# Designs tried in a protein design chat: VHH binders against Protein DOG1-like 4 (DOGL4). Part 100

Target 1, 232 residues: Protein DOG1-like 4 (DOGL4), of Arabidopsis thaliana (Mouse-ear cress) (q84jc2)
Amino acid sequence: MSKMRNLVEEKFLEFYESWVIQLELYLHQLLIAHNNNTMSETELRHLISKLTTHHKAYYTAKWAAIREDVLAFFGSVWLNPLENACSWLTGWKPSMVFRMVDRLRKSRVVLVEAQVKKLEELRVKTKFDEQKIEREMERYQVAMADRKMVELARLGCHVGGESVMVVEAAVRGLSMGLEKMVKAADCVRLKTLKGILDILTPPQCVEFLAAAATFQVQLRRWGNRRHYVTHS
Short names: E, the ipSAE of ESMFold2; O, the ipSAE of OpenDDE; V2, 0.75 times the mean of E and O plus 0.25 times the DockQ between their complexes.

## First folded at step 11 (VHH)

Design zb8 (from z91 with W33Y; framework vhh_7z1x_3; at its last look DockQ between E and O 0.40; V2 from the best seeds 0.00; counts 0 for: pae E 2.8 > 2)
Fold by ESMFold2, look of step 11:
Structure zb8 (fold): chain B 232 residues (1-232), chain A 122 residues (1-122)
Amino acid sequence: as target 1 above (232 residues)
Amino acid sequence: QVQLVETGGGLVQPGGSLRLSCTASGFTFSSYYMNWVRQAPGKGLEWLSGISRSGSYTSYADSVKGRFTISRDNAKNTLYLQMNSLQPDDTAVYFCARYSKLEGSTLSFDYWGQGTQVTVSS
């Protein structure tokens, strides 16, 4: 039996469905721009701006939703199981995008030495920020385990008392900590995306954004075909 | 038994307006992202606009943005397209199309209506 969805999950499911459909529409425009090397720089910059705005809109909606229920973003109902399994702190792992850049360099994308140096500096910074978040997550998990043990001991001391407020406070504290870490991870994702787009030329940005959108769309398609076939 | 029936097409002069309707039956209309698509004479299909389940989110092709407005009334199982500032190159058969839930991440439509003709000429 499938699990009942709460209000946050239902609202974000509708948002995300619409957001991914719009991403697919932009992907078609990116592919046309990639295949048509006669588009003006102004037209390319406009398309890049649409994609940047679209990604920012995702995080704006996400941050509003995690304020109400951050746990909805761990095992999200709007993602298939493959998408959920590939998540690092509720999203793509920031360092992964540099593998995509490396693959583009091995294809038709030509980068000058100044770009390569800037991209390597950004990669190192991104990896450092990623590792910092992983250490913070571990520290938080240890603190949560210690608090959980103390909370269980305190609950045992209340004979005939109501423990609902104690449990609610513990859950609220856990949610607030997870919200902070998810937002920190999202900030690394946004800084990494912006950094890459600032270093690349407009045609290179179009190729990068097309590759990123293609990966996201294909992961969803493959996961959906497997998921719906096996859960009839 | 999924059925989509478009109405409201006709002949209009350049600069004119039309409102298309699409009445849905045989499925839970409010559970689907819905779309308008057109086919001009001698051309392929062109996606125009889409609208989320509740109507809260809309998308438009650049060719119609600012001139066309998609809306829906889930109580009446009806999708609408308000078309303003019509020009001769808007002449086409207009279709209501349902987004396929099964593919989930693609611009695939599993059901269309028979279409309604819109002709813009002097």
Scores: ipSAE 0.435, ipTM 0.771, lowest interface PAE 2.8, mean pLDDT 83
Fold by OpenDDE, look of step 11:
Structure zb8 (fold): chain B 232 residues (1-232), chain A 122 residues (1-122)
Amino acid sequence: as target 1 above (232 residues)
Amino acid sequence: QVQLVETGGGLVQPGGSLRLSCTASGFTFSSYYMNWVRQAPGKGLEWLSGISRSGSYTSYADSVKGRFTISRDNAKNTLYLQMNSLQPDDTAVYFCARYSKLEGSTLSFDYWGQGTQVTVSS
């Protein structure tokens, strides 16, 4: 039975499809900038700014949507199974981007010692933040399984009008906790991204962003092919 | 057969306005992200604007942001581009294009029209 998509899912699906297409367009520009060493620093900074703005727009939309239905993001219908499998708390794992940076280091990108040191510091911080969130999430999950879940289970057996209201209230309470965790995770993502971009030079930023966008786009493509997912 | 037909181009003075239309046929128009692109003489293809399936989300190139407005009427299978404050540098053939994919460093559109000429000159 095709899971009936709720309104939040439908809206965000359209948004995300559009957002990904725009990301591909920006990726095109990033690749041009990377291949043509003719762009000025000002131009590169402008391009970087456009990308950062684009990412901010995603989270703005996401946060608006999760206020309505955070549960939609734990079964993200706009993602294929591969993308979902790679998701950490409804998004990319913040520490993953450091692997991308490491790849850059192995490439033609030369990082100065000061940059390397800063990146390492950021990596440590990011990992610490991730672990903190994971611990909190575990705590929430355990707490959910206690009193609230028992109440939900008990009430769920009764289809009466009053019982439905109580169940809905309980679900809302649980969702609020999840929303908090998702926002916390997103904050770590944004901080990590900002941190990396602050450390790298404009040309390095362009390369990094290109790599990140490429990975995202390819993951989507690979997942779609593997699982025969048709996106409108 | 998929068809895209652009209309509305012409000669306009600097500072003038034009409204381009693109009529789609042969596919479910409302299911696709649509774009406007242009090609100036001696230059490559330039992406200008895109619009989501329902029209709820739009995007613009910096070169046209604030001057151009993309819209669509799915009931009429028509894409629009309102162009204001036109400049000589906007002289180009304008195309309606259905987005396909990015391959390497190349943007690909699977279908586009014959284009409509826009000339901005005093």
Scores: ipSAE 0.639, ipTM 0.856, lowest interface PAE 0.8, mean pLDDT 90
ESMFold2 (binder alone), look of step 11: mean pLDDT 85; pTM 0.856

Design zb9 (from z91 with S59T; framework vhh_7z1x_3; at its last look DockQ between E and O 0.33; V2 from the best seeds 0.00; counts 0 for: pae E 4.3 > 2)
Fold by ESMFold2, look of step 11:
Structure zb9 (fold): chain B 232 residues (1-232), chain A 122 residues (1-122)
Amino acid sequence: as target 1 above (232 residues)
Amino acid sequence: QVQLVETGGGLVQPGGSLRLSCTASGFTFSSYWMNWVRQAPGKGLEWLSGISRSGSYTTYADSVKGRFTISRDNAKNTLYLQMNSLQPDDTAVYFCARYSKLEGSTLSFDYWGQGTQVTVSS
């Protein structure tokens, strides 16, 4: 199975490698901006815009790819096992990003009371949206299991083109439902990211984006080193 | 025994163009991201551009965007850098470099060639 990749997987693997390399380049710029006391607000906003655009480019490419094969994003070949283990509906869990904000508050970011209030409101909204998606996923999985059982019974009654068509229709229905739920989860991720960046000042946004990029890059590096070294 | 050999350097007038080539041997060229890096006199290494395994994705440093174009021909195991609108500050030794999949640092390269000198002066 590890040697079987379809066209969507091969294309997205190459895209994702490129995307992470560019994220690493932006991380270096974020770290320079963190250490440079002479950077203007305009310069910081430009860098933040580059990161925001880069994140949107990821989702643009992802959404194009899931229209072709959403299942490729469940247990993705472009992610190491550690990265896959940390996934919630094909990505980071939106409510968990607030742990990173909390860690920054404890170490090097001072937030005023108005920011704290807005962040708590966003945290609550994010959890609500997450739970809504989880409920929809649960209902969809139950419905698809029932549909699969009916279609397996029909396959036991005959073989041929009609049986293939029934199986293909069931898979198509599952794929369309999963695509909608993955896009909904991605929209919560994007709304949460935008919400955090709107609440934080430009220097605070640089701190947050640097922490987020660092976590993503290190998770990939650590997982790759352990996986490659232990299997080579 | 990985080998990367750069060619195509030389002396060119400001505003001119030059095309660098890098011939690869000793490894499966089409399995690696490939890069161009330069070193100006008395300065450190500067990454310029990278290209994905198939050539479908390219990245550029801000200093060369719009002026330089990276490409590859996997059938010929050759990497290219088309350099346009050259200026005196583009004077450097230019290296092609292979991206290391095992290193944990950003833009880690495990092999590169001897380099080719590009001099932009009038």
Scores: ipSAE 0.255, ipTM 0.649, lowest interface PAE 4.3, mean pLDDT 83
Fold by OpenDDE, look of step 11:
Structure zb9 (fold): chain B 232 residues (1-232), chain A 122 residues (1-122)
Amino acid sequence: as target 1 above (232 residues)
Amino acid sequence: QVQLVETGGGLVQPGGSLRLSCTASGFTFSSYWMNWVRQAPGKGLEWLSGISRSGSYTTYADSVKGRFTISRDNAKNTLYLQMNSLQPDDTAVYFCARYSKLEGSTLSFDYWGQGTQVTVSS
């Protein structure tokens, strides 16, 4: 039986489908830029800006959606099982991008010592932030299980109208906590991305963004093939 | 059978405007991201603009940004391209194209029309 989708899921599904297509279009441009050394720095910066804006648009939409229903993002119906399995708090794990940077270093990308140092500092900071969020999430989840969920379970046994209202209020409270955690994670993602782009040169940024976009697109494709999921 | 038919092309003076239309049939038009592409004489295909299923999301190549506007009417199965401030460099055959996928560094379209000629000349 197909899972019934709520309005938030439906809307965000449509958005995300469009967003991914746009990402592919930008990836096309990034690959052209990467393979063609004729683009000026200004042109490269413009392209980078477009990608940055695109990513910002995603989070803008996401944050609007999670205000309505953050739970939708913990079962993201717009993602395939592989994508979901690779998700950390409803998105990509921030520390993952440093593996991409490392891959760039093994390619034709030459990083100067100063860049390497800054990247390492950023890596350490990112990992620290991730761990902090994880600890908070664990604490939050434990607290929920011990108090909120027990209360929900108890109240859920009652069929009365007042009981329903109480349960709904409790769920809203839980959702607000989750929303806070998701936003915190997203902030780390955005900070990490910005940090990397600030360290890299425009050509390096293009290569990095191309690699990141490729990874996202390929992960989606691989997951779709493996699990016979069709997303537009 | 999937069909895309472009209309609205013609001869126009520099600074002029044209509105292209693309009528789709043989598929659920509202389910697909649609695009305009063009091919100038002696040049390769150039992607110009794309539009989401509902029309809420649009994107443009830098070469046409601010001058061209893509839109769609799903009830009429029609894609539009409003072209303003046309220049000689805009002379090309214009195609509407249904988005397929990115393959490597190549943007792929599974269907496109026969194209409509746009000539910008004084």
Scores: ipSAE 0.483, ipTM 0.791, lowest interface PAE 1.2, mean pLDDT 90
ESMFold2 (binder alone), look of step 11: mean pLDDT 85; pTM 0.854

## First folded at step 12 (VHH)

Design ct4 (from gb9 with W53S I106S; framework vhh_6qgx_2)
Fold by ESMFold2-Fast, scan of step 12:
Structure ct4 (fold): chain B 232 residues (1-232), chain A 124 residues (1-124)
Amino acid sequence: as target 1 above (232 residues)
Amino acid sequence: QVQLVESGGGLVQAGGSLRLSCAASGFTFSDYHMAWFRRAPGKEREFVAAISSSGGSTFYTDSVKGRFTISRDHAKNTVSLQMNSLRPEDTAVYYCAAGSELYLPSSADEYDYWGQGTRVTVSA
């Protein structure tokens, strides 16, 4: 859409396309492992470690990019419209992963009572952390519509170095606020993922990661096929 | 008055190293993305490397990945290109460029300011 795509957007687009291709390759390995009872616990742990490292690489690249330009992550050019529509503060909503955990209860491998209790405790903690961030975002959106911001926007329509500097300072302040909120949301995402993987056995981790990767890959494919998913 | 001044070019044997520097003045250096382009004798200008305004992101053309490193120093208002494992094919005049926002960092048309160039000759 935008010819004003900056250097951060170009670099992250290149990174993300490569990252998704690798995710699809890992998904294939997860599906083979899920259907193959001959894989050792060591082999399963190695595959889980590859996925964990892959997700860590994503957040390392993302946090480097948002230090440069957090606004690139709102309406991201590397995501299709469907992926953007499903985003909560530039990524997946943390509580949504518990829907994938619920699928594990219907699998061949039954969760033991101790695991169910720990997952419920994690779900409650995740929802409280999520609500705190949602309150901060609501306050941010209200501040954006504050009379002071409306006045600054009006001043931006007039010539003058002083008014331009005031508007630029305000925009930088807004970007810093967004960066803090995005990092807070990403920390909840990482803590939730780590928490789930720490509770699950290696076969259950493979099933969970396969479900998560399948959803991510399919959402991208649905959005890219506009004849199946169209806005009209 | 905006000015970009390149230095560090010269003659070097294949396999050698050179460091190019570009000193910027007349604008807020930290607000601009910086890039290096080159033009070989009898060829068109081509992209080499770019670095974002904050220094956190870099781009390279495939032929120089792993051999060249772009960096910037906000205290000195300087962008540098460290060139290692130089090849005869790297022989060119190297140009420093500055641009505020870029759709394609590899496109020369997107840069607002240009230096006059510094010559690099790599002998076999």
Scores: ipSAE 0.000, ipTM 0.108, lowest interface PAE 20.0, mean pLDDT 82

Design ct7 (from kc1 with W99S Y107S; framework vhh_7z1x_3)
Fold by ESMFold2-Fast, scan of step 12:
Structure ct7 (fold): chain B 232 residues (1-232), chain A 122 residues (1-122)
Amino acid sequence: as target 1 above (232 residues)
Amino acid sequence: QVQLVETGGGLVQPGGSLRLSCTASGFTFSSYAMSWVRQAPGKGLEWLSGISGSGGHTEYADSVKGRFTISRDNAKNTLYLQMNSLQPDDTAVYFCAKSDEYLGSTSEFDSWGQGTQVTVSS
């Protein structure tokens, strides 16, 4: 039998599949908007709002799920192996989105000098926040190894029901630490996305969101195709 | 080679109905979300409706919600748009579209069909 999914994994799998399907439908709307010079600023802002609401819904669902089982997000069953391989602390690496921003320099709606300066300032802050989280992760992993050694030593002395309770308490402590770290990483992701959208004009926001959604949808499609071809 | 062929357009009176079809080839149809898009004379592109690869999820623009219905038959590689209560401002060329690679390609909807003309006139 393959590994049985727990209730958290089953519910988030259902949520994520629906969330990605909706993202692809929003991507179609973004691509049409990008190729349409007749859409009003109000119409573009409405579409951008749909995407920001969609991303907020993801983090709302994720944070509820990690409160119950944060370990489900390390090697997630709702992600294919390629998506998991590209993950940084259970999601996209914040500085990666600036590669999508770089494409805007070659778009028909070019960035002005003031925007370029603000985006560079945001890029530097984002990289600083990433490094801070990576240092916290290293510190956590060192502490985790020390705790595991203590618990292994304790288990060697006990063969009764007390040993089971001690292991469960240790695992819960590790999970709480990971939950805090994952939420910190997600806060950097959300602040980076908001920062970029605040700097860009509505047409530029549409182009940026289309590029980001295309990459996410295509990465999933490439990973799913590779699995199928390997199996065939 | 990706190919999309739209049919079913024509002349119809206000309040009438038409059913558009789009036959797809050159790709795994059920793996892609599909959309209907239109372009009226002298106007830009307007997204109308989208459907997931399985057909389990659909979405509509406010301008057509309640009047148009999108559906698909994956066994026949065919996408449909049922258009009811047609009005003169629905006059346009209708295209079926599949979003493809955005990164590294033109910033366009890839794999557009040839289109089918719908004229709503008394």
Scores: ipSAE 0.276, ipTM 0.700, lowest interface PAE 4.4, mean pLDDT 83

Design ct8 (from zb5 with R53G; framework vhh_8fcz_2)
Fold by ESMFold2-Fast, scan of step 12:
Structure ct8 (fold): chain B 232 residues (1-232), chain A 122 residues (1-122)
Amino acid sequence: as target 1 above (232 residues)
Amino acid sequence: QVQLVESGGGLVQPGGSLRLSCAASGFTFSSYYMNWVRQPPGKGLEWVSGISGSGSYTYYADSVEGRFTIIRDNDKKMVYLQMTSLKTEDTAVYYCARYTDSSSTLPGFDSEGQGTQVTVSS
């Protein structure tokens, strides 16, 4: 017997599965480009642009979906438990991408001092933006426990009619608050990604994007591995 | 058992058109992302196009975008590649490939069948 899933969850599940498969195909191209020191700057910039467009397509689809049902993105059915455990406000934690940047220090493509300084400044700004969002989430959680919310929860235990409609309107308002926070977090993600790519040279961008995509793809594969036990 | 059978290749002049077909069997076809990949003479495997299980999402390599169209018919368990404005650089053996994440090594394709030869020459 199938569990009930809403249409938003079914559509985004299909979108996300195809999006990740395409990411893996782009990752293969990035790895080839990273090992090919004869590739032109124009060719590298074009590949970087494809990855940037692919990530923007994800946020376009996500924002359309959260407008309809933001709660589907908290404990998402298209993510395995490991991916969900590593999520911060429905996606990757922006500051974690600087771990991929740190790997560039050990690569054959060296960072100049000016780039290191700008990346550190961006890291600090990203952490500040994260803390701001975390404070808003804390305020949201506190507001859930105020007298009005408690009273609405109490009313929701009674028979239908006007009380049911009032409760549904309040729940919709809470969902809109979550939508704004998720979009704010996604804006930090996009600003951080753009900032890194603006600082790095094209070969460094390819290496960074390859590292980030490798982590995302491998995390999904690790989390999808499970033991299946059949009871006879 | 999983089986993919490609057909529709042949000799065509530059600027011409061909439609490739892939007949799938042995799995729940509509649940899988399907791809076309090609291998030009003396070169490695090159990804060409991909399509989601429902057909709602399609992707193309830059070299073929605007010239090729990938389509699927889940009732017939078929994937098609409509090729137009063919170039000599499109000469390759074309393979239909099912996506799989069972591998820990990229690119994560099942390569099935003998492929179908496309030769673009005057």
Scores: ipSAE 0.217, ipTM 0.651, lowest interface PAE 5.6, mean pLDDT 83

Design gc10 (from gb9 with E101Y; framework vhh_6qgx_2)
Fold by ESMFold2-Fast, scan of step 12:
Structure gc10 (fold): chain B 232 residues (1-232), chain A 124 residues (1-124)
Amino acid sequence: as target 1 above (232 residues)
Amino acid sequence: QVQLVESGGGLVQAGGSLRLSCAASGFTFSDYHMAWFRRAPGKEREFVAAISWSGGSTFYTDSVKGRFTISRDHAKNTVSLQMNSLRPEDTAVYYCAAGSYLYLPISADEYDYWGQGTRVTVSA
């Protein structure tokens, strides 16, 4: 823990709390739109644009923050333990969003065959990109376990301040690799979201975004009540 | 650097047709939504038509639906607007725009890059 690390955490915590409050307001508008079948396509498109701009603002703020301290995002103080446990490279796992689309399709979202085909093609590509990043993470973990790094870690524990500083410098260098992987994962997330919204009609986009926002808000509420005890 | 170059504007009589083209350079064309906006003298830019980054989604303002068709050619990095059954009220400077947003935008504020415009005059 350092003062600079605390500053990044404090800034992003403040941003994130405000961002979630605005997400809840947009979710309310999405639910109203979903229940109002008379809303025009223009009105639906404006609402979808507000939500997607809001998501883009999150990634803009996140990328600025990870340039300062990427490690703040691997155990985020602005997320509860449940939200942190559900994290894949500091965010949602891209391929999981297709499970949400599939569930909505079965419950109320009517998709035509052309949309189903395009969504399946996008799912396959997303899974491929996701696994490519996982292989990069495996290479990174191997590099961290390299003989030289293992020896530096051992020395840092036993020799004292000078060895500790050398180890800290080496570890700080490795954080740049994590930053690149987090950005790559976020690019897959944004590309996947952009693809899904391109395939879906505006009413289907509203329903999809409402489901995604509902899950995000509800996961936060569940995690904030992790000490909730119910006796049967 | 980013550049959008419009062509195809001109003078046409009511009921006639024009095809506008926009050549894009300096960015990854396939990642960008493309749109046409127009501005009549003394008025703000008005949305006309948009096509998504993939070409899979299009949207038109009500006054041009059924008369105008937007299309894109990824191999040539161009977006086109086929304008049929032109009316005097279609008289305006037509602007090509590009935006990198997650969803196909319909507001001028949501487009990042703009061309210089091409003039369309429809005589009664």
Scores: ipSAE 0.687, ipTM 0.868, lowest interface PAE 1.1, mean pLDDT 86

Design gc11 (from gb9 with E101D; framework vhh_6qgx_2)
Fold by ESMFold2-Fast, scan of step 12:
Structure gc11 (fold): chain B 232 residues (1-232), chain A 124 residues (1-124)
Amino acid sequence: as target 1 above (232 residues)
Amino acid sequence: QVQLVESGGGLVQAGGSLRLSCAASGFTFSDYHMAWFRRAPGKEREFVAAISWSGGSTFYTDSVKGRFTISRDHAKNTVSLQMNSLRPEDTAVYYCAAGSDLYLPISADEYDYWGQGTRVTVSA
């Protein structure tokens, strides 16, 4: 592990490792609930609440960290290369969770017509919100390229303290824009998750959350294994 | 400035009906789950019923299932509790609560805002 990491990266790495361990413990409870089907509705709702509170804690910690250093979340040191390759604006792509919802229909879980209609309405809204952010990201990247070209031209003419100040100001401006964009993307993620859980019954919520957590945990394990093979 | 104001409490005979209402202001009502909790004389606060932010999901404690119905009106920013077949055991102060969690909460500590309560007395 690199000692070149800044304080924000070190603190979030420690947080994330603990957060993933707790996620695996909750996943174990979800799988027991799903497979044995012995829990009351009250017990299932309590378990779902523990998972959603855990996810909320992640975003609370993330938003505190991005206020200090949003760039730490682009190419995150607490994620392996496979996890980073699968990221969309520092996290999961909101519309992708509907593929997990589609898997609920292919399993032994039956969705009633009213649920299918509400999920389709949510999918359309999620994709619309996602596309708005993608257009904003594209505009931001174009603006970043124009700014860098102007500053590179200026730096090419003069070297010294003035050039350093110009670069530092540009990085600060970029960071503020990225912070707003990342938070907007996270809001779409949370609204999408909140919407899906509202539409599904408690047993369906357990199956959905178990599928999502299983994928997250397995993706991390796959990436970690390949990394060790590469760096033997 | 968040405010929840309950109304509709009173005295009713066993087997009777009562409708409680809660008027919400100072927050985006459609983003919040709404619930009713009650505190009986000499008892702790207990969960009664909850309705999700969209109105699409509801949950009731076992002792009121089939007797009580929770509903919400987004146009009026109100949540209501229709109480039928009332029993002396339903005697309590009823509190309206609002919560912003990702999943419909059923624990009092997961609710952000609370009303001051409305008293319901069911005589034998």
Scores: ipSAE 0.745, ipTM 0.892, lowest interface PAE 0.8, mean pLDDT 87

Design gc12 (from gb9 with E110Q; framework vhh_6qgx_2)
Fold by ESMFold2-Fast, scan of step 12:
Structure gc12 (fold): chain B 232 residues (1-232), chain A 124 residues (1-124)
Amino acid sequence: as target 1 above (232 residues)
Amino acid sequence: QVQLVESGGGLVQAGGSLRLSCAASGFTFSDYHMAWFRRAPGKEREFVAAISWSGGSTFYTDSVKGRFTISRDHAKNTVSLQMNSLRPEDTAVYYCAAGSELYLPISADQYDYWGQGTRVTVSA
């Protein structure tokens, strides 16, 4: 009853560990920029660009990996149990990011009324896109319990030529459906992130990205501490 | 087939004005940031101005700030550059670019699609 790591899992684990180390380095730069308040707009834009390029690299690597094995992203070996428990369709829930945006209202880099209006409009649209995906997920789960799938599960208990081919085709169909849903969720994530960054000024972008990176890094550290204690 | 077609270039006297336009086709225009870059004779390509995918953010290089205005029209799939108080130093071939980055880019290597350019000559 053990799950072995495949090549996709091993390669993405190596990628993700390096990606998180680089995220921590960028977080340090964001915190310096936020606290010093001496950087030019051009310098802040370069720093923001480094962070957004870093996030884009994650999705580039993820989409390459899910083409090979989407199931590796459900119960990911590169994430600790706490990180896995907090995942929504293999990543962060798009609407949750607005909790970090709400923090900007209480900082020195305050939002103007026009920005507040645009962020609320984006929040509503993001929630709507999220609900569309949740309905598609529900339809997928219902289809899995469909009479055809139940029959295929029974056929899988009898190994032999034709039955093996039918089961393999069904599994490929399941994986393709999951891949489409994961990509749809990631597209909502990227559009939400892009929308927020488009509305915010460079200093506000730095503060927002610092808050997001801090949460991601801290969640990983909290989960790793628990895991360490349970393995002693 | 992605195409960016610039127009509006020409000869103008110092202190004059010129409006460049770029017509975009073959992609979802509203999903892309748009920018103008220029290349002067004997010089490398430099950033001029950019406008975000929504039109909510703009950025200008210091030498054109206050003189140039970038705008976009999603209904017409066009981006425009209004150039006022032109100087001989503004003489260059102007290029339209489209980019899909998460944040509004100012580096040429972060743009996906490019036009062929339109020539602007500012006489002394």
Scores: ipSAE 0.535, ipTM 0.811, lowest interface PAE 1.9, mean pLDDT 87

